# Miniprotein binders against Catabolic L-serine/threonine dehydratase (CHA1): the designs that were tried, part 3

Target 1, 359 residues: Catabolic L-serine/threonine dehydratase (CHA1), of Saccharomyces cerevisiae (p25379)
Amino acid sequence: SIVYNKTPLLRQFFPGKASAQFFLKYECLQPSGSFKSRGIGNLIMKSAIRIQKDGKRSPQVFASSGGNAGFAAATACQRLSLPCTVVVPTATKKRMVDKIRNTGAQVIVSGAYWKEADTFLKTNVMNKIDSQVIEPIYVHPFDNPDIWEGHSSMIDEIVQDLKSQHISVNKVKGIVCSVGGGGLYNGIIQGLERYGLADRIPIVGVETNGCHVFNTSLKIGQPVQFKKITSIATSLGTAVISNQTFEYARKYNTRSVVIEDKDVIETCLKYTHQFNMVIEPACGAALHLGYNTKILENALGSKLAADDIVIIIACGGSSNTIKDLEEALDSMRKKDTPVIEVADNFIFPEKNIVNLKSA

## First folded at step 6 (miniprotein)

Design m26 (from J23a with D41E L44F)
Fold by ESMFold2-Fast, scan of step 6:
Structure m26 (fold): chain B 359 residues (1-359), chain A 81 residues (1-81)
Amino acid sequence: as target 1 above (359 residues)
Amino acid sequence: MDPEVQKRIDEFRKRVEEVWKKAQELFDKGNTEEAMEILLELYFEIMKFYEETGDSRFLDIALEVMERILKLEEEAMRKSQ
């Protein structure tokens, strides 16, 4: 594809006694460095084609995210030679702003958090385009059917790669993925549905403590909105999950795991040093289950046999440097930060507030 | 407006059909990668003219090539089942 790569599915040998056969889907090798190239690329391509068929206006792409979603939109637009404008919150690190600008996208810095940046994009940027000439393509970070459809392509590749390696999908005992807003999870479910596997292969959704909206919503039995996101895994730091994510989790065999930030950072650093690949905390959260099979087995409710296969989505991302992770770990070891109790940190979602701090 | 721009547009329309035929022949012979490569080369060549001229007719032709690339990708995925 123009906007995403076919990524390898490769055996990953974690240190220690082998409990199962782990395979990683290397989404960190996507053009934007994360799985978001698939879904956001699909949204942009399908929208641009539709606009062209209508023949009346030219497409332009608009996104509000200083994180992986904004970079994926900018990267797709660079590859497609489409105009792109990204509005990012004021707290967005210079490194991320520079990465987005280096694709050729325009970057506007506005708003204290994602919702304000998104409002600025819609009110001060998109609302001022020449609507006779330009039709905007708005890119949400996760909550769009075309995004989920794009992400579902990774399951096509996984099924093909297992077949080419003479491995039966019946040996797959679980897929591990990180959950923020649920776009990745939705895509995995849709891919599995296409192959008749959604009722058979459980998904283990992983979050970090302080951004575990998915876990909390499932335990309470209805979607919730977090007031504050306190985890270092900012790529998972959405205040809400998509409604589709909650519905899929109720329908299919979905397991939820929450991991502490300290353990995730240690996993990121360990993985980087052992395998020469820099991963951000959101990606490290999923990989942590490969290092700690007891957590995985507890989530699945059964012991893994040596011939069992577990697929982990190495989702990628560029939110943190190794230096950032080392500094965060040192800070955690020196200071006891108060934990916000879950009961004090959520409200039920309202129509006018969707994703605080997801940009 | 510009006769030279119109001539380029007409040339690209003809080349889309020619390159598409070559791509289908390559795809039918199992050379999927090469089929995608020649379509992508055409897409970026057309987009270069869109960037230089600002004329949306080049974008229209390029996006038609893009649609055909997606069609072959979908067909290749189906055949691998």
Scores: ipSAE 0.000, ipTM 0.483, lowest interface PAE 10.4, mean pLDDT 87

Design m27 (from J23a with L44W K48E)
Fold by ESMFold2-Fast, scan of step 6:
Formats: C-alpha cells, structure tokens, sequence
Structure m27 (fold): chain B 359 residues (1-359), chain A 81 residues (1-81)
C-alpha cells in the first residue's frame, strides 16, 4: 500500500521466565512510526479516490492532533501528494510540530487540549474553505469506520504470516493491544470477524491509570466520559472511547488491564536498553504484559502453555524521546502525586441510541 | 512563587511587543514568511518555558503570540484574494 507497510510478525524473547511464545506485530515500522498509518491512510486514500472520481472538487485533508494521528495524516498526505492542515493544541512539543511540518503539512497551533483544537479546526479552518473547489477530508484520531477497516489489515497479515510459518491460529490464545479511543481495538475485532476468529481469540486491552476510560466503561456497564486525563501516556489520553468499542467489548471475549505510569515508563526504558528501539508509553503498556506474564494470565483467566502463542501489537509512536522518558520516570519517583478517585472523574455522556449486544 | 520565573515572565511580555513590531514591519514589506517565522520562534521559546515550569502564565503569553500569528495569517489570506 502507498500509505502503510506490511510489517513483520516476529518472535519476541522477553527476559525472564517464558510461559508462552510471544510474537510482536511491528507496527512501529509503519511510515508514520505507528499503526495509525493503516487506518488514517485508509480513510484518506478512500476519501481522496471518491472525491477525485466525482471530479467536482479537489480533496484536502484536515486533522486535529499533535501526536501520532496528526503525524500519520501528514505522512499519508505527503505520500499521496494531498494538501494537509493539522491543528495542534498549544502544549504540543516543538519536535512533533517540526515532524508534521517536515512532511509538507501546514500546522496551526490552537486550543488548550484536543477538543479545543478540533473545534478550532472545524469552526475556523474547515468552515472557511472555498467549498466550491475543495472537499474536506476530516481525520478523527480514532472514531471512523474507514480507520477501523484500515487497522483490520494487520489481522490479514498476522493470519498470512502464521500460515506461512505452518502455525495454526488455534495456538493463538490472545492478542494484546493498547486502548485509547478504541480504534486499534475495533480494527483487530473486524479483522478477526473476517476470519471467523472473533469468538475464539480473546483481546486484552491495556490502558494506563489516569486514562482508563475503557476499563471504567466496562466496569460501570455503559460508556463514560473522563473529566480529566492524568496519565503520561498521552496517546491513550482520550476522554471517551468509540461507541463501537463498547459494543464490541460487550459482544466478544475482551479483557481489560490497567497498569501504572511508572511501570509503563520503566518498560519503555527496559525495552530501549534490551532491543535498541525507542517506544512511547502507549506502546510500552502493551509490551509490559510480555514482561509480566502473571498479569497476562490473570487477564486471560488461564495459565499459558509453552506452545501457546500470544500476539502483542507493538503499536509504535513518536511522541517521546529517551530523555523525555527518563525525566518522566525521575519526576514520578520524586513526586507524591495526588490520586484522583475514579468515581469523581467521570460523567455519563449524552446517550447514543445504539443497542448494545450481550457479550 | 519563584522570583526567577517572574523575571522570565516579565522578559517575555516585553519581547512579545518587540517581536510583534518587527513582524508587522516585515509583513508590511511583503516578507510574510519571515514575519511568521520570528513569531513562531518566539511562541515555541515561551512554550518550552511553560513545559519546564508548569506555570500557566507562560501559556497565557504564548496564546497571545498565537492570536497575533492567526491575525497575520488572516490578513495574508485576504491580501491574496
């Protein structure tokens, strides 16, 4: 594909006792450095093709994210030669703004957090385009069916790679992925549905404490909205999950794990030291379960046999340098950080009128 | 409150006015790219201090710079029509 790469599925030998065979899907090797190249690339490409075939207007891409989603949109637009404008919140690091600008995208800085940047994009940028000559392609960071479909392509590759290695999919006892808004999770479910595996292979969704909207929604039994995001894993830091994410989690065998920021950062640094690859906290959250099989086995509700396979999505991301991670860890060790009780940190959003199915 | 932080706040407020005057001179001469560059450089310098200190007053100043950048962008767009 022009917008994403086929990535390898490779054995990962985690230090310590191994109870199962771990494979990583190396989404960190995507053009944008994260799995988002698949979904966001698919949305942009499908939309641009539709617009160009219609022939009435020219496509232009608009995104609101200073993180992996914005960089994925800009990277796809560079590859497709499409105009791209990204609105980023004011706290976005200069490094990320520079990365996005280096693709050729225009970057506008506005808003204290994602929702304000997104509102500015819609009301002050997209609403003012010449709608007679430009048809906008709006890129949400996770909540769009074409994004989920794009992410589902990684399951096609996983199934193909297992088949090529003469490994039965029946040996796969779980897929581990990080959950922010749920776009990745939705794609994995859709891929598994395509192969008749969604009822057989459990997904373990991992979040960090302070951005665990998915876990809280599942425990409460309905989607919730967090008032404040306190986790360092900013790539997971969305106030809500996709409604489809909640529906899939109720329908299929989904497990939820929440880990502490300190453990995630330590995992990121450990992984960098052992494997010479810098990963951001969101990616480290999923990889943590490879280092700590007891947490994984508890989530699965069963012990893993030596010939069982667990696939971890190494989702990637470019939001942090090694120095950022070291400073974050040092800060966490020195701070007596106030704990915000979960019960005080969520509200029920306006009810979506979608029927939820039994799990 | 840290006296060193207050000193930096005062310095940035003075520099915002100085850089703004220079940016308007460049813009009036048709050097729009250079005008935008000096304002964005200032914005990012202030944001670095916001990230370092966590003091919201740096964010307030940075947002003021950004508002002026957006004003200049709107003027540039109108002139190109």
Amino acid sequence: as target 1 above (359 residues)
Amino acid sequence: MDPEVQKRIDEFRKRVEEVWKKAQELFDKGNTEEAMEILLDLYWEIMEFYEETGDSRFLDIALEVMERILKLEEEAMRKSQ
Scores: ipSAE 0.000, ipTM 0.104, lowest interface PAE 21.4, mean pLDDT 84

Design m31 (from J23a with M36I L40W)
Fold by ESMFold2-Fast, scan of step 6:
Structure m31 (fold): chain B 359 residues (1-359), chain A 81 residues (1-81)
Amino acid sequence: as target 1 above (359 residues)
Amino acid sequence: MDPEVQKRIDEFRKRVEEVWKKAQELFDKGNTEEAIEILWDLYLEIMKFYEETGDSRFLDIALEVMERILKLEEEAMRKSQ
């Protein structure tokens, strides 16, 4: 595809005595630097084709994210030569604004957080287009079926790559991915469904303490909404998950792991040192389970054998620099542990593991 | 409107069918990457004229090419399973 790359599936040797074979799906090598190129690119292409078939209006792309989703939309539009407008919250770092603008997209700065930026996009930008001439393609950061479909293409590649290496999918004991709103998780499930693997391969969804909406929803047994997001992993920082994510987690063999920001930052810096690749905290959260097989085994409910395979989605992203991570780690070592407000309750940051089997 | 623009639109509509036939021949011979590449080359060429002229008819033709690319990509994935 012009909007996303086939990425490698490569064995990753983590330091220490590993009991299993780890493979990374290198989504950090996508055109936008993250897996979002797949889903957002698919949404944009399919929407543009549908608009063209209607024959009444021309497509124009609109997104409301200063993070990986906005950059993925802008990157796809640059490659497709489609007009793109991205609204970003006022707190968005200049570096991210510049990255989006450098694709050729128009960037508007408005709103204190994502919801306000999104409202501004819909009421002040999209509402004011010439609706007789332009049909908007609205890009949500995660909650759209075409986005999930696009992400599911990574499973096609994983299955093909395992087959080409003469590795049976029966050896895959888990897929580890980070969970924010659940778009990536939804895509993985849909890909597994396509191959008849969704009931056999468990997914371990990883969140950081302070943005663990998925974990909390699974523990309570119904979708919840967080009032505040306090994690450094801003790419995972959503108040709610997709309704489909909760539905899939109830239906299929899903595990949920919450890790501390400090552990994630240390993993990001360790990975940068060992492999010369800068990864943001959201990506580091999933990779942390490769460095710490005890957490992974606890989540799976069983010990891993030497010939077992675990696939980790190296989801990518560009929200933080090495300097940002070093400063955050230093700050955390000097300060007391923060308290997180969830709905009307307070919980202390701690490692939380939830095993959820299909009912 | 500009007669040169109309001529280019007519040329591109004809080339879409010609390049599509060539792409299908390549695809049938197992040259899937080459088939998809020539279609993307055509898409980008048409989009350059859209950028230069602002004429939405170029965009309409380009998006028809993109739809055909996605159909071939889907068929290739199905065959590789």
Scores: ipSAE 0.232, ipTM 0.711, lowest interface PAE 6.2, mean pLDDT 87

Design m33 (from J23a with E67L K71E)
Fold by ESMFold2-Fast, scan of step 6:
Formats: structure tokens, sequence, C-alpha cells
Structure m33 (fold): chain B 359 residues (1-359), chain A 81 residues (1-81)
């Protein structure tokens, strides 16, 4: 594909207590450095092809993320030679602004947080285009069916790679992925559905403490909205999950794990030293389950045998440098970090007032 | 320590069930305020261990207690009309 790479599925040998066969899907090797190249690239490419075939208007891409989603959109547009405008919040690191601008995308800095940047994009940028000449392609960071469809392509590759290695999919005990808004999780479910595996292979969704909207929604039995995100894993820091994510979790065998920021940062640094790859906290959260199989076994409800296979999505991302992670870890050791009260940190979205018990 | 933390987790899960049964007995007798108070006391005790340990499993148990408080609030509102 022009917009994403086929990535390897490779055996990963974790030190210490790891007894199962771990395979990583190396989404960190995507053009944008994360799995988002698949989903966002699919949305952009599919939309652009439709618009160009229609021939009435020219496509132009609009996104409101200073993180991995914005960079994925800009990278796809660079590859497809499409105009791209990205609106980012004022707190967005200069490094990320520069990365996005270097693709050729226009970057506008506006708003204190994602929702304000997104509102600015819609009201001050997209609403003012010449709608007779330009057809906009709006890129949400996770909540779009074409994004989920794009992410589902990683399951096609996983199935193909297992077959090529003469490994039965029946040996796969679980797939581990990080959950922010649930776009990655939705794509994995859709890929598994395509192969008749969704009822057989459990997914372990991993979040960090302070952005665990998925875990909280599942425990409460309805989608919730967090008032504040306090985790260092900013790539997981969405106030809500996709409605589809909640519905899939109710339908299929889904497990939820929450990991502390300190453990995640230590995992990122450990992974960098042991495997020569820099990973951001969101990626480190999923990889932590390879280092700590007790957490994984508790989530699955069973012990892992030596011939069991667990696939971890190494989702990638470029939000943090090694220096950022070292500074965050030092800060945690020097101060008493305030604990947020989750019960006071969520609200019920207006339309989801009925408590639904998990299946 | 992990073994001591695990013991505390197990003790809290058992106490959630015990305190919930007591709260339901109080609620059924019309002592709604007292029922709410014993659940809130348990919630705060669990949150203290979360603050001391940073272990998210304490947060999970505390959320379970809070959900039970919400169940009693809903039932109390239903009875009033």
Amino acid sequence: as target 1 above (359 residues)
Amino acid sequence: MDPEVQKRIDEFRKRVEEVWKKAQELFDKGNTEEAMEILLDLYLEIMKFYEETGDSRFLDIALEVMLRILELEEEAMRKSQ
C-alpha cells in the first residue's frame, strides 16, 4: 500500500519469567512510526479515490491532532500528494509540530486541548472552505469505520505470516493491544471476525492509570467520559472510547488491564536498552505484559503453557524521547504524585443513561 | 511488597461483600444514611491503600464500592416515588 507497510511478525524473547511464545506485530515500523498509518491512511486513500472518481471537487485533508494521528494524516498526504491542514493544541511539543510541517502539511496552533483544536478546525478552517471546489476529508484520531477497516489489515498479515511459518492460529492464546479511544481494538476485532476467530481469540486491552476510560466503562457497564487525563501515556489519553469499542467488548471475549505510569516508563527504558528500539508509553503499556506474564495470566484467567502463542501489537508512536521518559521517572521519585479519584473524574454522557450489564 | 499487597487485595474483596450485605440490611430497614456511610467508609479506606501503593487493583475495588453506592441511591430515589 502507498500509505502503510506490511510489518513483520517476529518472535520476541522477553527476559525473566516469560514462558509462552511471544510474537510482536511491529507497527512501530509504519511510515508514521505507528499503526495509525493503516487506519488513517485507509480513510484518506479511500476518500480521495472516491472524490477523484466523482470528479466534481478536489480532496483536501483536515486533522486535529499534534500526536500520532496528526502525523499519520500528514504522512499519508505527503505520500498521496494531497493538501493537508493539521490543527494542534498550544501545548503541542515543537518537535511534533516540526515533524508534521516537514511532511508539507500546514500546521495551525489553536486551543488548550484536543476538543478546542478540533472545534477550531471545524468552525474556523473547514467551515470556510469553498465547498463547491473542495471536498474535505476529516480525520478523527480513532472514531471512523474506514480507520478501523484499515487497522484490520494487520490481522490479514498476522494470519498470513503464521501460515507462512507453518504455525496454527489455534495456538494463539491472546492478542495484547493498548487502548485509547479503541480504534486499534476495533480494527483487531474486525480482522478476527473476517477469519472467524473473534469468538476464539481473546483480546487483552491495556491502559495506564489516569487514562483508563475503557476499563472504567466496562466496570460501570456503560460508556463514561473522563474529566481529566493524568497519565504520561498521552497517546491513550482520550476522554471517551468509541461506542463500537464498548459494543465489541460486550460481544466478544475482551480482558482489560490497567498499568501504573511508573511501570510503563520503566518498561519503555528497559525495552530500549534490551532491544535497541525507542517506544513511547502507550506502546510500552502493551509490551509490559510480555515482561510480566503474571498480569497477562490473571487477565486471561489461565496459566500460559510453553507452546501457547501471545501476539503483542507493538503499536509504535513518536510522542516521547528517551530524555522525556527519564525526566518523568526522576520526577515521580522526587515528589509524592497526587492520586486522582476516578469516581470524581468521570461523567455519564447524556445519551448513555441506561446501565447495561456486561454479557 | 507484592505478597502483602495481594493479601490486602483479597481482604478488601471479601470485605466489599460483607459490607455490602450489611448495607443492604440497613437499607431494607430504612436506615439509608447509615448504609451509605459504611460503604463510603470502605471506599475511603481502599482509596488510602491506592494512594500508598499506587496499585490500580485498589482503584478497581474502590470503583466497585462506588457502583454499589450508586445502586442504593437509585433504589432510594425509586422508593421516594
Scores: ipSAE 0.000, ipTM 0.171, lowest interface PAE 18.8, mean pLDDT 84

Design m34 (from J23a with E64D E67Y)
Fold by ESMFold2-Fast, scan of step 6:
Structure m34 (fold): chain B 359 residues (1-359), chain A 81 residues (1-81)
Amino acid sequence: as target 1 above (359 residues)
Amino acid sequence: MDPEVQKRIDEFRKRVEEVWKKAQELFDKGNTEEAMEILLDLYLEIMKFYEETGDSRFLDIALDVMYRILKLEEEAMRKSQ
């Protein structure tokens, strides 16, 4: 595909006990540096083809994200020669703005957080296009069926690569992935459904403390909305998960793990030192379970045998530099992060449900 | 490390189960508001102890109580359909 690469599935040796065989799906090798090339690329490609075949209007792509989603949209548009406008919040780092602009995309800085940037995109940018000449392709960072379908292609590759190595899928005891809004998780489930594996292979969804909307929603038994994201893993920092994510987690064998920011940053730096690859905190959260197999085994509810396989999605991303991670770690060591904010930091999206923030 | 703190942790863990049982009895009788109130009171008490001691185990126990409250709220909403 022009918008995403087939990525390798490679054996990864973590220091410590060899309790299982770890394989990483190297989504960090995608054109945008993250798995989002698959899903966002699929949405853009399918929409552009449909629009061009209809022949009435020209496609233009619109996204609101200063992070991996915005960069994935811009990267896909560069490859497809499509006009692209990305609206990013005011707090977006200059490095990310420059990275998106370097693809040829227009970047507009507006809004204090994602929802305000997205509102600006819809009301001040997309609403002003000539709808007789231009058909907009709106790119949500995770909540779209074409995005999930695109992400599901990684399971096709995993199944094919295991088969090519004469490895039975029966040996796969878990897939570990980071969860923000749940687009990656949805894609993995859909891919597993296609192969009849969704009821057999558990998914371990990993979040960081301060952006653990998925974990909180599962424990509560209904979707919740976080008021504020307090984690360094800003790529996981969505206020809500997709409704489909919650429904899949209720239907299939899904485990939820929350990792502290300090542990995740230490994992990112350790991985950089050990494997010469810079990974952002969202990616480091999933990789942490390769370094700490006790957490993984506890999440799975069973001890892993030496010939069991665990696949970790190395989801990638470019939200942080090594310097950013070192500075964040130093700051954390000088002060305690107020975990009490977690209990006060969410609301229910439905008006008639009691909100604990008022307690 | 601190024997006094450990004793309070153990006490709160026991109280969570006791209060949860009482809340379920109240909820089953249709006294949903009272069920929520006793759980919320416990949650707030544990959170004050977390603030005083800085020990994250109190936060873990408080979050467990919060999750139980939210499960009952969800069940109450389903029943009101």
Scores: ipSAE 0.000, ipTM 0.151, lowest interface PAE 18.7, mean pLDDT 84

Design m35 (from J23a with E67W K71E)
Fold by ESMFold2-Fast, scan of step 6:
Structure m35 (fold): chain B 359 residues (1-359), chain A 81 residues (1-81)
Amino acid sequence: as target 1 above (359 residues)
Amino acid sequence: MDPEVQKRIDEFRKRVEEVWKKAQELFDKGNTEEAMEILLDLYLEIMKFYEETGDSRFLDIALEVMWRILELEEEAMRKSQ
């Protein structure tokens, strides 16, 4: 594919005596440095092909993300020779702005946070195109069926690679992935559904404290919205998960794990030192379960045998340098744990309310 | 089941109620920051045991502490208005 690569599925030997066989799906090797090349690339390609066949208008791509999603959109557009405009919040690091601009995309800096940047994109950029000549392709960071479909292609590759290595899929006891808005998780579920594996292989979704919307939604039994995101894992920092993510998690065997920012950053630095690969905090969250098999076993509800296989999605990301990770760790060592804020329209369950007020 | 882990879970459940009572007393006296600090300290201690054991019951207790912190923050906002 022009917009994404087939990535390897390779054994990863974590330090110490392994209780199971770990395989990493190396999504960090995608053209944009993350799994987002699959989903966002698919959305852009399918939309552009449809628009071109209609022949009435020219496609242009619009995204509102200074992170991995915006870079994935810009990278796909560079490869497809499509005009691309990315609106990023004012706090976006110069390095990311430069990366996006270097693809040939136009970058506009506007808004204090993602919602304001997205509003600016829709009201001041997309609303002002000549709709008779240009058909816009709007790229959401995660919430779009074509994005999930694109991500599902990684399961095709995993199944093929296991078969080519004469490994039975029955040995796969879990897939570990990081969860922000749930686009990656949705794609994994859809891929597993295609092979009749969704009811058999549990998914362990990993979040960091301060952006654990998925965990909170599952524990409460309904989708919640965080009004403040405090985690250093900004790639996981969405206020809501997709509705489809909540539906899939209730339908299939899904486990949820929350890890502290400090532990995740330490894992990122440890992985860099041991394997000479820089990973961002969102990726480090999933990889942490390879370093700490007790958390993984507890999440799965069972002990792992030496011949059991666990697949970890090394989701990638280009948001952080080693220096960024070291600075984040220093900051975390000097600060209290982040506190989440729930949206005004959320009411705590009665049991929790009673417990909070009991004395 | 590990008897030592179960003992620690029971100890944390008891400490949550004790620390919550102390936090409410501090909050009522206007010491909001100190009230939140003792709850966050407890939260961090419980999360360390979650990291060490992998046992989700520690996570559940820690999240209960976090919800109590959110309740105090909400109450503090109402009092300041």
Scores: ipSAE 0.000, ipTM 0.246, lowest interface PAE 17.3, mean pLDDT 84

Design m37 (from J23a with Y43W M47L)
Fold by ESMFold2-Fast, scan of step 6:
Structure m37 (fold): chain B 359 residues (1-359), chain A 81 residues (1-81)
Amino acid sequence: as target 1 above (359 residues)
Amino acid sequence: MDPEVQKRIDEFRKRVEEVWKKAQELFDKGNTEEAMEILLDLWLEILKFYEETGDSRFLDIALEVMERILKLEEEAMRKSQ
């Protein structure tokens, strides 16, 4: 595809006695470094085609993320030669600002958090365009049907790769993916639905403690909004999940796992040392289940046989340096971070979904 | 306006229909990879002219080719079910 790559599905040998065959879907090899190239690319392409067919205005792309979503939007626009403006919060690392600017996108720094940056984008940037000449394409980091549809393409590739290697999909006993707002999860479900597999293959959604809105929503039995995000896995740090994510999790065989930040960072460092790939905490959360098959088996409710297949989505994301990961671990060991009780940290959301921290 | 640019636009519009017909024939015969390849090659060629000229009409034609690529991708997905 123009905006995303077909990524490999490769056997991953985790240290220790193998209880199952692990395969990684290498979404970290996407043009933007994450699976978001698929979904955000699809939204941008479909919107641009619609605008072009209408013929009245020119498309221009707008996003408000200093993280993986903003970089995916900028990367897609570079490939499609579309104008792109990304508003990022003031705390966004210079490295991320530079990556986005290097695509050719305009970057504006404004707001303390994602919500403030998004408000600035809508109020001070999008609201001031010449609406007779330009039709804006607004890129949400996860909550859009075209985004989920784009992510679903990874299942087409997984099914095709298994078939080409003469591996039956009946051997797949689970798919492991990280959950922030649920866009990736929604895409996986939609892909599985296309092949009649959604009722057969369980999905294990992984979150870190302090941003586990999905887990909490499932336990409470309705979508909730977190007041504060305390996890260092900032790519998972959304205050809400999409409503579709909650509905899919109720309909299909979905398991939810919450991993501590310390364990995730240790997994990232371990993976870097053993496989020469630097991965961010959100990606490390899913990979943690490959290192700790008992957690995975407990989530699935069954033991895995040696010939069973588990697919882990190596979702990618902005690479942290090894030093960044080491510093994060040291910071966690030195801080006496107060425990926020789950009951004290959520509200029932208003009609509009609010994301309080950059994805 | 450059008359050479107008000639190129007219040539690309004609080629979009010709290449699309060829891509459909290849796809119907099961040569999906080749069908996608000729459409992607055309899209890249048009996009380079857009980058060189800044003329939005090349972008419009490129988006038409992209729509057809997406249609074939959707059809290929349905066939692989």
Scores: ipSAE 0.011, ipTM 0.517, lowest interface PAE 9.4, mean pLDDT 86

Design m39 (from J23a with M36A I69F)
Fold by ESMFold2-Fast, scan of step 6:
Structure m39 (fold): chain B 359 residues (1-359), chain A 81 residues (1-81)
Amino acid sequence: as target 1 above (359 residues)
Amino acid sequence: MDPEVQKRIDEFRKRVEEVWKKAQELFDKGNTEEAAEILLDLYLEIMKFYEETGDSRFLDIALEVMERFLKLEEEAMRKSQ
């Protein structure tokens, strides 16, 4: 594909006592540095095609993320030669603004946090386009069926690679992935459904403490919205998960793990030192289970045999440098940050009167 | 409206059908990656003309190529099941 790469599925040898065979799906090797190239690229391509068929207007792409989603949108647009505007919050690091601008995308800095940037995009940018000439493609960071469909392509590759290595899918005892809003998780489920594997292969969804909306929603038994996100893993820092994520988790064998920020940052630095690859906290959260097989076994509810396979999605990301991770770890060691009780940090979302299935 | 631009548009429309036929032949022979590559190469060539001219008809043709590319990818995935 023009917007994403086929990535390797390779054996990863973690130090320590190996209870299973770990394979990483190297999504960090995508054109945008993360798995988001798949889903966001698919959304942009399919939306542009629909616009071409139905209207006489030109497609333009609009996104409101200064992180991996915005960079994935900008990278896809550079490859497709489509106009792209990204609105980012005022706190967005200059490095990320520069990365996005270097693709050729327009970057507008507005809003104190993502929701304000997104509101500005919709009310001050998209609402003011010439609607007779331009049809906008709005890129959500995770919550769109075309995004999930695009992410599902990684399962096609995993199944093909296992087959080419003469490995039975029956040996796969789990897939580990990080969960923010659930777009990646939804794609994995859809890919597994396509191969009749969704009822057989459990997914272990990993979050960091302070952005664990998925874990809390599953424990409470309904989707919740966090009032405050306190985790350093900004790529996982969403106040809500998609409704589809909650529905899939109720239908299939889904396990949920929450890791402390300090452990995740230490894993990121350890991985960088051992394997010469820089990974951000969201990616480190999933990889942490490869370093700590007992946590994985507890989540699965069973011990892993030496010939069992566990696939970890090395989801990637470009939000953090090694210096950022070192500074974050140093700050955490020196500061005693107040604990926010989960019960005090969520609300039940307002009921949506629009049935998504009636669209 | 420019006769030279119109000629290029007509040439690309003809090439879309020619390249699509070649892509289907390659796909049928199991050369799925090569089939995808010739479609993407055509897409990029047409998009370069869109960038140079600003004429949306080039974008329309390029997106038709992209649609055919996606159909080929979807069919390849179905057959691998």
Scores: ipSAE 0.033, ipTM 0.600, lowest interface PAE 7.8, mean pLDDT 87

Design m4 (from J23a with M66I)
Fold by ESMFold2-Fast, scan of step 6:
Structure m4 (fold): chain B 359 residues (1-359), chain A 81 residues (1-81)
Amino acid sequence: as target 1 above (359 residues)
Amino acid sequence: MDPEVQKRIDEFRKRVEEVWKKAQELFDKGNTEEAMEILLDLYLEIMKFYEETGDSRFLDIALEVIERILKLEEEAMRKSQ
C-alpha cells in the first residue's frame, strides 16, 4: 500500500527462561513509525477516493494531534500529495512539530491540550474553509470505523505469515496490545472476527498507571472519563475509550493489565540495549509482558506451554527520545519503586474519574 | 486551459486503462507484486505532474489508480482466506 507497509511477524527471544514462543508484529516499521499508518492511511485514502468520485470538491486533510496520530496523517498526506493541516497543543515538543512540518504539512499551535486543539481545528480552521470548493477529511486519533478497518489489516498479515511458516493458528494463545482510546484493539477484534477467531484468541490490553481508562471502565462496568492523565505514556493518554472498545471488551475474551511507568521505561531501555530498537513507553508496555511471563500468565488465567504462541503488537511511536526516558527513570528511582499491576488487579483513581454511564 | 496540459491528462487517462489491463493479467497469473508495482509506478508518475502543475485533474486520475490498487489488495486478501 502507498500509505502503510506489510510488516514482519518475527519470533522474539526474550532473555531468560521463556515459557512460550513470542512473535512480534513490527508495526514500528510503518512509514510513520507506528501502526497508525494503517488506520489513518485507510481513512484518508478511502475519503479522498469518495470525494474524487463525487467530483465537486477537492479533498483536504485536518488532524489535531502532536503525537503519533498527527504524524501518521501528515505522512499519509505526503505520500498521497494531499494538503494537510495539523493543529497541535502548545506543549507539543519542538521535535514532533518539526517531524510533522518536514512532511510538508501545515502546523498550527493552539490549545493547552488535545481537546482545545481539536476545538480550534473545528471552529477556527475547518469552519472557515470554502465548503463549495473543499471537502474536509477530519482525522480523529482513534474513533472512526475506517481507522479500525485499516488496523484490522495487520491480522490478515499475521494469519498469512503463520500459514507461510506452517504454524497453526490454534497454537496462538493470546495477542498483547497497548490500549489508549482503543482504535488498535478495535482493529484487532475486527480482523479476528473476519477469520472466525475473535471467540478463540484472547486479547491482553495493556495500559500504564495514570492513563488506565480502559481498565477502570471494565472494573466499574461502565465507561469512565479521566480528568487528568499522569502517565509518561502520552500516546495512551486519552480521557475516554471508544464506545465500540467497551462493547467489544464485554463481548469477547479480553484481559486488562496495568503496568507502572518505571517498569515500562526500564523495558524500553532494556529493549533498546538488547535488540537495537528505540521504542516509546506505549510500545514498551506491551513488550513488558514478553519480559515478565508471570504477568502474562496471570492475565490469561493459565500457564503457557513451550509450544504455545503469544503475539505482541510492537505498535511503535516517536513520542520520547532515549534521553527523555533515561531522565524520567533517574527521577523516579529517587522517589520509590512502583508496584506492577496485573489483570483483574488495578489501581483505582477515585479522584480522577467521571462516570459516563449514559451518553 | 493549456493545450499541452490537456493533452497530458488525456494521455494519462488512456494509460490508466492500459496499465490496469496489464495489472489484471499479471494478477490472474499470480504475479501480484508485479501487478501492484506497475500501478504504483503509474500513480507516482501522475503525482509528479500534479506537484509540478497544481492541476487537480492529475490528482483525480492518481486517486483512480489508488482505488484500483485497493481492489487488487482486497482480492489478494480474499484469496489468502
Scores: ipSAE 0.000, ipTM 0.293, lowest interface PAE 16.2, mean pLDDT 85

